VHH binders against ENHANCER OF AG-4 protein 2 (HUA2). Designs and how they scored, part 5

Target 1, 142 residues: ENHANCER OF AG-4 protein 2 (HUA2), of Arabidopsis thaliana (Mouse-ear cress) (q9xer9r771to912)
Amino acid sequence: EAAISRDAFEGMLETLSRTRESIGRATRLAIDCAKYGLASEVVELLIRKLESESHFHRKVDLFFLVDSITQHSHSQKGIAGASYVPTVQAALPRLLGAAAPPGTGASDNRRKCLKVLKLWLERKVFPESLLRRYIDDIRASG
Short names: E, the ipSAE of ESMFold2; O, the ipSAE of OpenDDE; V2, 0.75 times the mean of E and O plus 0.25 times the DockQ between their complexes.

## First folded at step 1 (VHH)

Design b10 (framework vhh_sonelokimab_d1; at its last look DockQ between E and O 0.29; V2 from the best seeds 0.00; counts 0 for: pae E 2.1 > 2)
Fold by OpenDDE, look of step 2:
Order: C-alpha cells, then sequence, then structure tokens
Structure b10 (fold): chain B 142 residues (1-142), chain A 124 residues (1-124)
C-alpha cells in the first residue's frame, strides 16, 4: 500500500545515518514509494526534512540519500528513474539551498554537495550546463 | 576532516599473524567507510580491503581474501586489520584510509583521508 510505503520512508528518515546500510534501506523504500506514484511526495518530504534539520551533518546525510535515490533511479531506468530524476532536477535549488546553506558553518556541507554534483556531472545524471551552474553557485557561496 | 593513525606494525616471521589498528579522530567515525592499503618498496599502493560505516559490509581485494580480515569498533573509533599466514611479500607500509561511507559501493576508489602508515616486515 502507498500509505504504508510512505510512512515507512518517513520513519526511516528519522533514523537515517551516513552508512551504506542506512542510506541503502532508505533508498529502497524511496524506490518502493515511486511504484505508487509518490516520487514527488518523497522529494518534498526530503526537502522539508532538510529545511527543518538543525544539524549540518544530518543535512549532508539527507542529501546523500537524495544522491542515492537519484543515481539508483538513473541507473535502473525504470519507473523510479522516470519519476525521481526529473523530480530531483526540478527541486535542486531547494535541495541544495537546504543542504548547503550559505555561511562559514556550512562549508563542509558545500564541499559534500559539490562532490555529489561533480559525480552527477561525471555520470551524466543531469544536463551538464545545469550542473555546472549549481557547481559555480556553490563555489561562489563559499 | 578526520585524522587517521595506524599502529601495530612491526617485524613478524613468515606464517605469523599481526593485527593492525587505525585510530580515527572525530565524533562521526561511522560516517566513514574505511579501508586498508599497502605499499611495498618500489611498488604501487594497492588496495587490501574496506568496511562500511556500520561494519555490516566488507570488501576485499581478490588477492587478499581469506588471509586478511577487516573489522571496526565504532565505539572506539578504530579500524582493524587482522593479518594471518603472513608472507615476505606482505612486507609493506600499511595505510588506513577513510571516505564518506555513502560511497562505499566502490571500495577501491580514491579515499579522502589517509594515515601516515605503519611498517610491516615479514622476514625470517
Amino acid sequence: as target 1 above (142 residues)
Amino acid sequence: DVQLVESGGGLVQPGGSLRLSCAASGRTFSSYAVGWFRQAPGKEREFIGAISGSGGSTYYAVSEKGRFTISRDNSKNTLYLQMNSLRPEDTAVYYCAARDTYYSGDYDSPYDYWGQGTLVTVSS
């Protein structure tokens, strides 16, 4: 059921950690959500979580989950790919703004987000021109 | 930023065992996938193996699988390398390395942080 998958994913966000296992579990749940057409809602949940998160390192964890979902979807080219890739692309300004806010306190966040953007660029996950713009923006914010 | 410090290296006879440790700084040790590398004189640095942030997954180079065991204790911010049945060709400086555990899907890819290394000499 869609509601069950959504709730499970949301619950996973509360216990998310920067581990392969944790990110992987959350990613799998996100993929399941996409099967029920919840990709947009999932991304919105992530954005809200990012925006409400007070700890910088947890923002990075959440953004790494975004990356995991995005790359997994991109590589599988299934329903999830058709849903999450364009949804994440459209939401990138909000995602990056929340994950890597301006200020000296978020320098590590900017570095980590930059790393992800460069990876997306290398793997051609999104249009080059778009990614380069965001890369430049993050660099300029530092 | 994380600092890594290897220890436990030394002289050991062929067939012997040795356990290396790598102490990591910081409060987020579990946020890092960590691995072991080694470099013999005149040779390139080679990947030995790595372990995920939680310790639930390990990956070993084909050449080292079976003799070496990697583990970690996140409560102690420490990575371990248990080496058994050591051979002279295992003589090298052994390095621990760390990177964001999220990228642990490719364990032999470049790591972000490196220790200074500890020398292991296997000789009769």
Scores: ipSAE 0.338, ipTM 0.688, lowest interface PAE 1.7, mean pLDDT 92
Fold by ESMFold2, look of step 2:
Structure b10 (fold): chain B 142 residues (1-142), chain A 124 residues (1-124)
Amino acid sequence: as target 1 above (142 residues)
Amino acid sequence: DVQLVESGGGLVQPGGSLRLSCAASGRTFSSYAVGWFRQAPGKEREFIGAISGSGGSTYYAVSEKGRFTISRDNSKNTLYLQMNSLRPEDTAVYYCAARDTYYSGDYDSPYDYWGQGTLVTVSS
């Protein structure tokens, strides 16, 4: 059932769009994966998908999914909260490096990722000093 | 990405009505939640209201109680602001703005794409 949940989540990523419906469905699958202890595997898959994604628009789709999983897990607690929140926190350098790279062409990506980081700061999803450092790093790269 | 162009601004008598339009081009318009803001000279930009990508939900600043109506026509890539019972304090540059339909912040949170604005003057 773990394999079924993982396969369903991976399949959903192939058709992911930036709509609330698409991201919501993928989020529910990610929460199911956490029930089987697969949160670290889900986050690693997201990192790998972000790193291999050639289209900047798609990188934002994937990062918004990271945001949805993170915020849902943070607000709902439970096994998902205990696993996704710390796992995403540890992965932020790779997630942001892939989703919001420096240089021309990713300016829109950086702006959208900054909005998410500032929202996480407001909602106290992660430690303030951590988030302010990433916000400053992305700001300086633009 | 998306480009936004406002139109329909001008001079209006107090108590009158005006409909602003915002034409969108670029990426699929239904992928965006869109909203209206305004800025009077020397003042901060003020959120008026927004409408979801599907058009199924609208959100208004509490101060706009019943005077303004936001609508969208995704087949024409156009956002509208109907303003009624206009007052001199409604004088401002009006901006349309867009953000991704998915964004976990409230609808008055920062927007990514902005028009250049259209001036509305309410004077007699």
Scores: ipSAE 0.400, ipTM 0.703, lowest interface PAE 2.1, mean pLDDT 88
Fold by ESMFold2-Fast, scan of step 1:
Structure b10 (fold): chain B 142 residues (1-142), chain A 124 residues (1-124)
Amino acid sequence: as target 1 above (142 residues)
Amino acid sequence: DVQLVESGGGLVQPGGSLRLSCAASGRTFSSYAVGWFRQAPGKEREFIGAISGSGGSTYYAVSEKGRFTISRDNSKNTLYLQMNSLRPEDTAVYYCAARDTYYSGDYDSPYDYWGQGTLVTVSS
């Protein structure tokens, strides 16, 4: 159910790793949450986790999860597509601000977030003008 | 990030075998899916194969499957390419390349980190 799905997703974030298997499992839990109308709660959990995360490599793992949820939702359509694509779009300034912070210590974060944005541009996940603006902003901060 | 340095290239006779190594430095090697590419003079760069961060999944270009084997040793931060039954057509500069293991199996996403290459010449 809703509470169980949300709790499972939140717990999964604590052990999230950069593997396709780990991110895939967390993505499926996020899709389940959308079926109960919890897409906004899932995105808010991701924003809060990203903002509180002290390890820059962990921020990248979390942003790859955002990518996985978004691309799966974009390609699958249905409830998840209707919920996650617009919700993530609205959250992009906060998600990117936390995942790709300014400064010399975060150059790898910015590079990896740029790769995701370029793939979204190529695959038409979000409006081109929006993605180009974020790409330019991240490039300017390095 | 990760830095990659290839070694083991050289002259080998047709029908011979050769093992290439790629030494990784920087962030933990297991965070990266790594692969081998080659480029002969005047030709496009060609994908040979790749291995996931854990080593649990391998992917090969159809033309190279059976003659070439990719393996990795994360304790040594090293990627290997075992090449058997070498042909003159295998003459090329061989590159190792890395990308985050999240992209394992996604042929459309580029490799982000590249070595400088090692020359393999197959000739009598």
Scores: ipSAE 0.567, ipTM 0.791, lowest interface PAE 1.1, mean pLDDT 88
ESMFold2 (binder alone), look of step 2: mean pLDDT 77; pTM 0.800

Design b11 (framework vhh_sonelokimab_d1)
Fold by ESMFold2-Fast, scan of step 1:
Structure b11 (fold): chain B 142 residues (1-142), chain A 122 residues (1-122)
Amino acid sequence: as target 1 above (142 residues)
Amino acid sequence: DVQLVESGGGLVQPGGSLRLSCAASGRTFSEYAVGWFRQAPGKEREFIGAISWSGDSTYYAVSEKGRFTISRDNSKNTLYLQMNSLRPEDTAVYYCAADFGEYTDAYEYDYWGQGTLVTVSS
């Protein structure tokens, strides 16, 4: 069911690591949630977790999960899989604000987020003008 | 910084095998996740497979499962790609790449080699 899938995803976030296996498992759970029309709820869970996370390296791990979900959704082209592309697009200001905060302590976060934005630009995941604006904003905040 | 140098490319007959090597220098190789990519003429660069810092985890593109095997030797700072049952469609420039961390399958890697050409034809 929907609630069970959402709870499984939320639980996975607590043990998320920057391994292909960890990110992959969490991505599959997010795609399962999309089948129940929960893409917006999953993205809100990610935003909430990112905003509450105190460890900057964990913020990067969470943003890499956002990228994994987005890339999978972009590649699927189906209704269930494709639901994350527009949902993440709408959430980008909040996601990037939390994952790549201003200040000297977050230089690695901004560098890692810039790499992801450049990949999205190259793969045409989101509109070029939107991505270039976020790239400029992050560069200016460092 | 880490620098990557590929070797082992060449001409091979359909159905043949080839092993590519990627030698790393600079920062400790064992701290990086590393992978193989290829680019055929007129196509975008595609992911083949990656291996974690420790060598305990490997991930392959679905289309290459069973034919290609990635491995690493951290004592020699070297990454390998064993390619079996080669097809003309495998003709491409093969690149090794390294990134800091283990989640790099979908990302632009920090460091890239120059590439080595593999041609599969009779």
Scores: ipSAE 0.013, ipTM 0.185, lowest interface PAE 7.9, mean pLDDT 81

Design b12 (framework vhh_8pnl_2)
Fold by ESMFold2-Fast, scan of step 1:
Structure b12 (fold): chain B 142 residues (1-142), chain A 120 residues (1-120)
Amino acid sequence: as target 1 above (142 residues)
Amino acid sequence: QGQLVESGGGLVQPGGSLRLSCADAGFTFSSYAMAWYRQAPGKERELVARITSGGSTNYADFVKGRFTISRDNAKSTLYLQMNSLKPEDTAMYYCAADEYWSGDYEFDYWGQGTRVTVSA
């Protein structure tokens, strides 16, 4: 059943859009994957998809999915919160490097990723010192 | 910064009409919900009308029966037809595309806006 959940999540990424409905459906599948011990595999799939994505707008869509999974997991009791919060924290350098690349073509990406990082800071999703470092790094890359 | 460009604003007499346009310049238009917002001098920004990717519409009570939102996916363009304009409709009008947010906002504003003035 684990394989079925993973395949469903992977398929959902192919049609992911920035609508609340699309991100919500993909988030629900990611939470289901965590019940089968697949949180690390889901995050690695998101990293691979982000790093291979050529469209900067699509990179933002994928990072908003990361935010949705992370915040949903942070607010939950049980397996999803235990799995995704630390797994995403460990993956932040790769996730942010792909979602908010340097250069003038990616200014919108950096702005939108900064908005997410500031919300995570406000909601205490990750350690303050870590989030402030990433915020400063992204600001400096402009 | 954004990919949306508003146009069609201007000065009209009360009871007049205007059509606003919002052109998408390099973004996947057909997949997203679109909205018109406005901000009058000294007022908060407010939702005027919304249209989903499937074509369902929603309007603020203060424009119901007077304004019509529509989209042309082939031209990547959003429209707001404004009829029976009132002095209270005077504002900067902003085009927005659906953007994920877990908090208090549903859309991001991706243009400079277009000014509408209704005055005798």
Scores: ipSAE 0.018, ipTM 0.297, lowest interface PAE 5.1, mean pLDDT 83

Design b13 (framework vhh_8pnl_2)
Fold by ESMFold2-Fast, scan of step 1:
Structure b13 (fold): chain B 142 residues (1-142), chain A 120 residues (1-120)
Amino acid sequence: as target 1 above (142 residues)
Amino acid sequence: QGQLVESGGGLVQPGGSLRLSCADAGFTFSDYAMAWYRQAPGKERELVARIYSGGSTNYADFVKGRFTISRDNAKSTLYLQMNSLKPEDTAMYYCARDYGDYEWGSFDYWGQGTRVTVSA
């Protein structure tokens, strides 16, 4: 049951697009995985996919999925739904390093990730000091 | 960009009608495609109807001929007129700015929803 949910999520990552529908469907699968205690596995799959992805536009799609999962989790009050907030927080260095790499070819990636980080700051999704450090780091890299 | 607030849901009998409203407190409402989505208990969230900035519309097959989406750009309000309601229409209904693409794709673009229950 857990394996089926995990495999379904991994398969969804292969066909993920930037549409609200695609990201919404993948978000629901991630939330379903959390109900089986798989939040850490889902985040690890996202990290691995981001780190192995060669197309910069695909990295943005994947990071928008991270945003969607994180904001949905932040709005939940149950343990299963809320488990992504601490799990993503711990993974932020690897997620952001892969999604917003240095160099001129990744300027759009950094701009899009900055917009997400600012939204998380406004919504108090993660500690303010942590988010401000990441914002500064990304600005310094380009 | 602003918060969306849905209203107009309620309990109706099969064959009844409801009109849902979605107020957009933000600016530039007229520049965006707007959509109604719904999510029934235990099911995926699905597109019900979309209206583009130019006024053209798109409907899911399961609501064609029964639901009408419309917008009032002067009031920054989106509507969904629901006629001939069926038990299968029971769901939380959400409005969204529908760019096609996940731009700010935060749940801020989704309102909190309005509940529609169709039962005897």
Scores: ipSAE 0.080, ipTM 0.454, lowest interface PAE 2.9, mean pLDDT 83

Design b14 (framework vhh_8pnl_2)
Fold by ESMFold2-Fast, scan of step 1:
Structure b14 (fold): chain B 142 residues (1-142), chain A 120 residues (1-120)
Amino acid sequence: as target 1 above (142 residues)
Amino acid sequence: QGQLVESGGGLVQPGGSLRLSCADAGSTFSDYAMAWYRQAPGKERELVARITSGGSTNYADFVKGRFTISRDNAKSTLYLQMNSLKPEDTAMYYCAKEYYDSSGDYFDYWGQGTRVTVSA
C-alpha cells in the first residue's frame, strides 16, 4: 500500500549512503511509491531532508539519490516511474539550492552536482537550455 | 570521513613490478567502488582500474594483462599489482573511493598520490 511504501522510503533516507546497494534500494522504493501516485510526495521528502541536513557530505548522498531516481525514471518512458522527470525538473531550484549551496565550504558539493548536471545534459534528461543555466549559476556561486 | 593514503610507489626499470596500496583509515570501505587513477606530466588524470563493492573489475585497455586490482575489505585496503612496467606508466598514481552509478559517472574522494617512475 501507499502508506507502507512511503514509510519504507522515509526509513531508507535515514540510513542512505553512497554505495551502489544503498542508492539502488532507495531508488526501487521511490519507483514503488510512483505506482501509488506519490512521486511529488517523494520529491518533497527529498527536498525537506536536503534543506534540514547539516552535513555537506550527506547533502551529496541525497542528491546522488535524486540523480539515480531521475535517470531510472528517464529510461522508463510511459510508465509510473516516468513521473519523476517532470517532478524533479520543477523541484530543481530547491534541490540544487540545498545540495550545492554557495560559499567556500561547499566547493565539493558544487563540483559533484555539476558532474551530475553535465551527465543529464549529455543524456538529454532535461532541456539543454535549462541545464546550461543551472550549470552557469553553480559555477558563478563559487 | 575516511582519509585515503597511498603507498608502494618507487623507481623501477622497464619490465619491473610494483605493488601499490591504498589504506582507508576510518570508513565504510566495503560499501564503495574503489579505483586507481594516474596522471602523467602534461596529461589529464585517467582511470587505470576499478573494482566494485562486489568485486567485479574493469581495466583501461593500456594496462590489461599487466595490472591487477584487488581489495581486502577486512583491512580496508585497495591494491594495484603492476607487472611488466613500461616508461609510459610513469605517473602519480591516485586512489579513489567512488560513488558509482552505471549511468556512467564517478564521484570520488582522492588520496594524495604515490609516485611511480619507470626508467633505465
Scores: ipSAE 0.015, ipTM 0.176, lowest interface PAE 6.8, mean pLDDT 82

Design b15 (framework vhh_7mjh_2)
Fold by ESMFold2-Fast, scan of step 1:
Structure b15 (fold): chain B 142 residues (1-142), chain A 120 residues (1-120)
Amino acid sequence: as target 1 above (142 residues)
Amino acid sequence: EVQLVESGGGLVQPGGSLRLSCAASGFTFSSYAMSWVRQAPGKGLEWIGRIYSGGSTSYNPSLKSLVTISRDNSKNTLYLQMNSLRAEDTATYYCARDEDYGGNWEFDYWGQGTTVTVSS
């Protein structure tokens, strides 16, 4: 059920790694949550986790999960999972602010987030003007 | 700070064997796939193979019979065993952190490389 799916997803975030296996499992849980109408709650959990995360490498892992969920949702147009595209779009300022913070210590975070944004631009996941603005903002912040 | 340090290179006779090591620090080594890449003098980069976080391997088909990649997660160390070395194997050998999820990206961290010279 909904509560169980949400709790499983939240628990998965604690052990999330950058492996295809780990990100794939978390993505499947996020898609399951969308079937219960919980896409906005899943994105809010991701925002909160990103904002509270102290390890910069972990922030990248979480943003790669955002990428995985978003691209899966984009490819599933007309299905429940498609709800993540507009939800993530609305959350991008908070997600990117946490995942790609300013300063010299976060240069790796910014490079990796830029790679994701460029991929989204290439695959037309979000409006071009919006993505170009975020790319420029991140480049200017370090 | 992510650091990768290769070692074990040197002069080897044709037909010889050599094992390279890569010491990793600054990240959770067991959570990442790792790759070996080489560059012969005056040539481009050639991918040798990858070892996934779970221990399974994938190799460049042209090199598969000549090399074995392994890892020791307790020592944060990646290995490349090379057998039946030929003059064409003369190259600088790099280990690289392979983002298992990042299939559309280049390797994100590289070592400085260790040089292998195969000569009689």
Scores: ipSAE 0.019, ipTM 0.343, lowest interface PAE 4.4, mean pLDDT 86

Design b16 (framework vhh_7mjh_2)
Fold by ESMFold2-Fast, scan of step 1:
Structure b16 (fold): chain B 142 residues (1-142), chain A 122 residues (1-122)
Amino acid sequence: as target 1 above (142 residues)
Amino acid sequence: EVQLVESGGGLVQPGGSLRLSCAASGFTFSDYYMSWVRQAPGKGLEWIGRIYTSGSTSYNPSLKSLVTISRDNSKNTLYLQMNSLRAEDTATYYCAREGYDILTGDYGMDVWGQGTTVTVSS
């Protein structure tokens, strides 16, 4: 059942789009996976998909899913749902490195990732010093 | 390039009907919820309604009896049918794509067209 939720989530990543329905369903599947102790595996799937993705717009879609999962986890009352906050925090260097790569071809990726990081900073989702470092790093890579 | 282009606006008499079109390009149109929004001169934005990927629709209750939203995925085109037009319907009409909104962590309009103006004379 846990395996079914994980497989459903992995399959969702193949057709992910920036729609309410697509990101919403993928977020709900990720939260369901957390109930079975699979938050780290879900984040690893996201990292692998982001690192292997060749289309920059797809990388943004995947990072918006990371944002959706993270914000739902941060606002949720309960152990299982809240597990994504520390798991995503540990994965941020790999997630951001893949979603917001250096170079002029990725300027839209960096701009969109910066918007997410600034919102996380405002809402105190992750430690301020950590987020400020990533914001500075992404700005410097452009 | 992701783009939405509205057409079909113009002068129309009170009580008349008008159909607006919105041509989508640069993305997989069939994957997205689409909305229509209008703005009367000197006023704020007013949401008209949305169409889901399934073809189902949801409308602003104030406008529900007067409008119909439809889509043709084979033509990458969104439509707004308006009936019984009144002077109060004079506005610039925008089509918009509904995408992920980072501010809400849920939904929002991430791409907008340039707008097409509808003037109901009298």
Scores: ipSAE 0.017, ipTM 0.333, lowest interface PAE 5.8, mean pLDDT 86

Design b17 (framework vhh_7mjh_2)
Fold by ESMFold2-Fast, scan of step 1:
Structure b17 (fold): chain B 142 residues (1-142), chain A 121 residues (1-121)
Amino acid sequence: as target 1 above (142 residues)
Amino acid sequence: EVQLVESGGGLVQPGGSLRLSCAASGFTFDSYAMSWVRQAPGKGLEWIGRIYYSGSTSYNPSLKSLVTISRDNSKNTLYLQMNSLRAEDTATYYCARDTEYSSGWDAFDIWGQGTTVTVSS
């Protein structure tokens, strides 16, 4: 059942789109994976997919999935899915480095990632000082 | 024709409860995530929460202790249960079909006409 959930999540990443249905389905699979202790593996899959993705539009889709998983996990507090909050926090340098790279071709990526970070700040998903540091770093890149 | 129709608004006393309904027609309701959004007089839109096709929910953290979103796919109906209503909950409440992901709540393709909730003594 764990392997089935992991394989379903990997398959979902291949066809991930920016629809609520696509992101929602992948988010549900990620939460199911956490029930089997696979939150770190799911986040590592997301990091590797983001780092290997050549299309900037696809990097945004993947980061929106990270946002969806993170906000869902934050709202669950004390349930298996809540394990994504600390796991994503630790992975933020790699996730943001891949999703919001420097350069003129990635200005849309940086804008969309900034929007996510600002929402996380408003909703108190991660410590304020950490989020403000990443916001400043991304702003300085463009 | 794709349509959303809200109902259940009205005048409520502070501390009261209210349940809003949203009737969907013209599309495969059980395949879509649905959101509730409100707009207080003279203010911008505020996202309340979302319910996925699976029944899982995600809420605005500022509101999650006060509201519950549910759905009945057999009736093509979305619900918003509100408890412990305060004057600041006075707003027009909209249901919306939630199609494109965004980091916020501003990517909806179909909105209802809204139902007005007034909280006053």
Scores: ipSAE 0.136, ipTM 0.528, lowest interface PAE 2.5, mean pLDDT 85

Design b18 (framework vhh_5j56_2)
Fold by ESMFold2-Fast, scan of step 1:
Structure b18 (fold): chain B 142 residues (1-142), chain A 126 residues (1-126)
Amino acid sequence: as target 1 above (142 residues)
Amino acid sequence: QVQLVESGGGLVQPGGSLRLSCVASGFTFSEGSDYAIGWFRQAPGKEREGLSSISGSEGGSTSYSDSVKGRFTISRDNAKNTVYLQMNSLKPEDTAVYYCAADRYEGSWYDEYDYWGQGTQVTVSS
């Protein structure tokens, strides 16, 4: 059920960690949500959670989840792949702005987001010109 | 605090074998560990090269570069919090400083990891 899948995903975000298990479970729930046409709602929930998160290490955990969802969807050329790849692409300015804020206190966030962007570039997940712009922007903010 | 310490480097003849160890502190390789460990090398005048990685998850997903596939084997001992690189059929071209690196994000193989060891020298003489 759509409502149950959405609520389960939202609940997972509260206890999300960087373990393969935690990110994998949340990714599977996001893919299930896409089957009910909820991909845009899931991405908006991730944006809102990232923007409201006060702990910088938690912002990285959430962005790693975005990466997991995106890469899984990209490799799975089905309904989820069609839904999340373009939706995340459109949301990247908001996602990156929240996950990799400027300032000396966020150097770890920027480093980790750069690792993800470089991986997306290598795997051709998003257009090269778009990814290079974000890489340059993040480098310039530290 | 996360630390990595490499050991096992040295001088070896072509065709010989070495086993490198990477001891991790400040985190554990347990069921569901969120750390991955990679082995890298850098020879004089060359770029740093990724060789192999192993995830911290149970069963440990592994990867290898084409240059070492079939000759090198990565493994872990969770009880000792240690990752090994078994290097067989060593060639003069394998001469380099070997680095262990750790990262909280699994499933990626690239130069930039969060934590790096100081390196151990491997020399394969002709």
Scores: ipSAE 0.014, ipTM 0.214, lowest interface PAE 7.4, mean pLDDT 81

Design b19 (framework vhh_5j56_2)
Fold by ESMFold2-Fast, scan of step 1:
Structure b19 (fold): chain B 142 residues (1-142), chain A 126 residues (1-126)
Amino acid sequence: as target 1 above (142 residues)
Amino acid sequence: QVQLVESGGGLVQPGGSLRLSCVASGFTFDYSGSYAIGWFRQAPGKEREGLSSISGSDSGSTSYSDSVKGRFTISRDNAKNTVYLQMNSLKPEDTAVYYCATEYYGSGSYEDYDYWGQGTQVTVSS
């Protein structure tokens, strides 16, 4: 079942779109993977997909999925899905580096990632000092 | 790509009503209430003013500026990927170009919106 859930999630990343339905389905698969102890593997799949993705709009789609998984996990403290909060926190430098690259061609990526970071700050998803550091870093790269 | 197209503007007499539409293409993202669409206006020689916003399809949370609260109503048709602004009891001071823009819920300022629309003119005059 674990391998099936992981393979389903990995396959979903290939067809992920920015629609609520697509992101919602992928989020559900990620939560199911966490129930089998695969949260770290799911985050690593997301990092690798983000780092290999050539289309900037696709990087935003993937980061919005990260946000969906993270906020869903944050609201479900005390269950297996809650494991994504610390796992994503540890992965933030790699996730943000890939999703919000430097350069003029990535201004939309940086703007979209900043909105996510501001929302996480408002909702206290991660420590304030950590989020403010990333917000400042992304603003400086634009 | 992501596009917003406003429509429904026109000439109307004081006290009249108009319904503006904002059709989104290339963007239907809305999960956990994290994304919103807002309406803004700009009159000649004035700063752009935020009027109303609605969170994504699930929560339907709305906000209104004091200048339009009670007269304007924002709504969403998720099946049509469209946001509406129903404007009632229109006044000459409502004359402006009206824009829609997308944002992450809670960003709060005009500068934080991703503005893709070209605007639609509303003129309130006798």
Scores: ipSAE 0.013, ipTM 0.242, lowest interface PAE 7.1, mean pLDDT 80

Design b20 (framework vhh_etentamig_d1)
Fold by ESMFold2-Fast, scan of step 1:
Structure b20 (fold): chain B 142 residues (1-142), chain A 122 residues (1-122)
Amino acid sequence: as target 1 above (142 residues)
Amino acid sequence: EVQLLESGGGLVQPGGSLRLSCAASGFTFSDYWMSWVRQAPGKGPEWVSGISGSGGSTYYADSVKGRFTISRDNSKNTLYLQMNSLRAEDTAVYYCAKDSEYYGSGDEFDYRGQGTLVTVSS
């Protein structure tokens, strides 16, 4: 059943859109995967998808999904719900590097990723010093 | 075409409760994420809470977690906000908002209603 949950999540990524409904459905699948101990695999799938994605708007969609999964996990009680917070924290350099690349063509990506980081800061999802460093890095890349 | 009509606001004492309602029309209600946004006098909008089209996922601002509960009845095209343990700082006009895009902060919406005033004061 773990394989079925993984396949369903991977399939959902192919049709992921910026709508709250699309992101919400993918988030529920990611949380279901965590119940089977697949949180690290889900995050690795997201990293690979982000790194291989050629369309900048699609990178934002994927990072919004990372945000949705992370905030849902942060608000949950219990082991399964909490598994994404540490897994995403470890992956942040790779996730942000792919979602908010440097250069003038990615200014919308950087703006939208900054909005997410500021929410994480407000909601104490990750350590303040870590988030402030990423915010400064993204602002500095122009 | 799209209409959002908020109700349930009023004057309430600190520690009290209120339930806000939003009647939606002109779109397929169950297909859209809905949010509550508030604006205190002289301040910008603050996103309060959001709920997925199915009602399966809910999110809250840290300032209201544990006190407010968002819910919806898709058969009645109605969004609700149950507000408990109200504080003076909760005084604001509360808006129901249709949000077709994920934004996280709730700052950007497709559509929002006229609002309902909530005043928390003795």
Scores: ipSAE 0.031, ipTM 0.378, lowest interface PAE 4.2, mean pLDDT 83

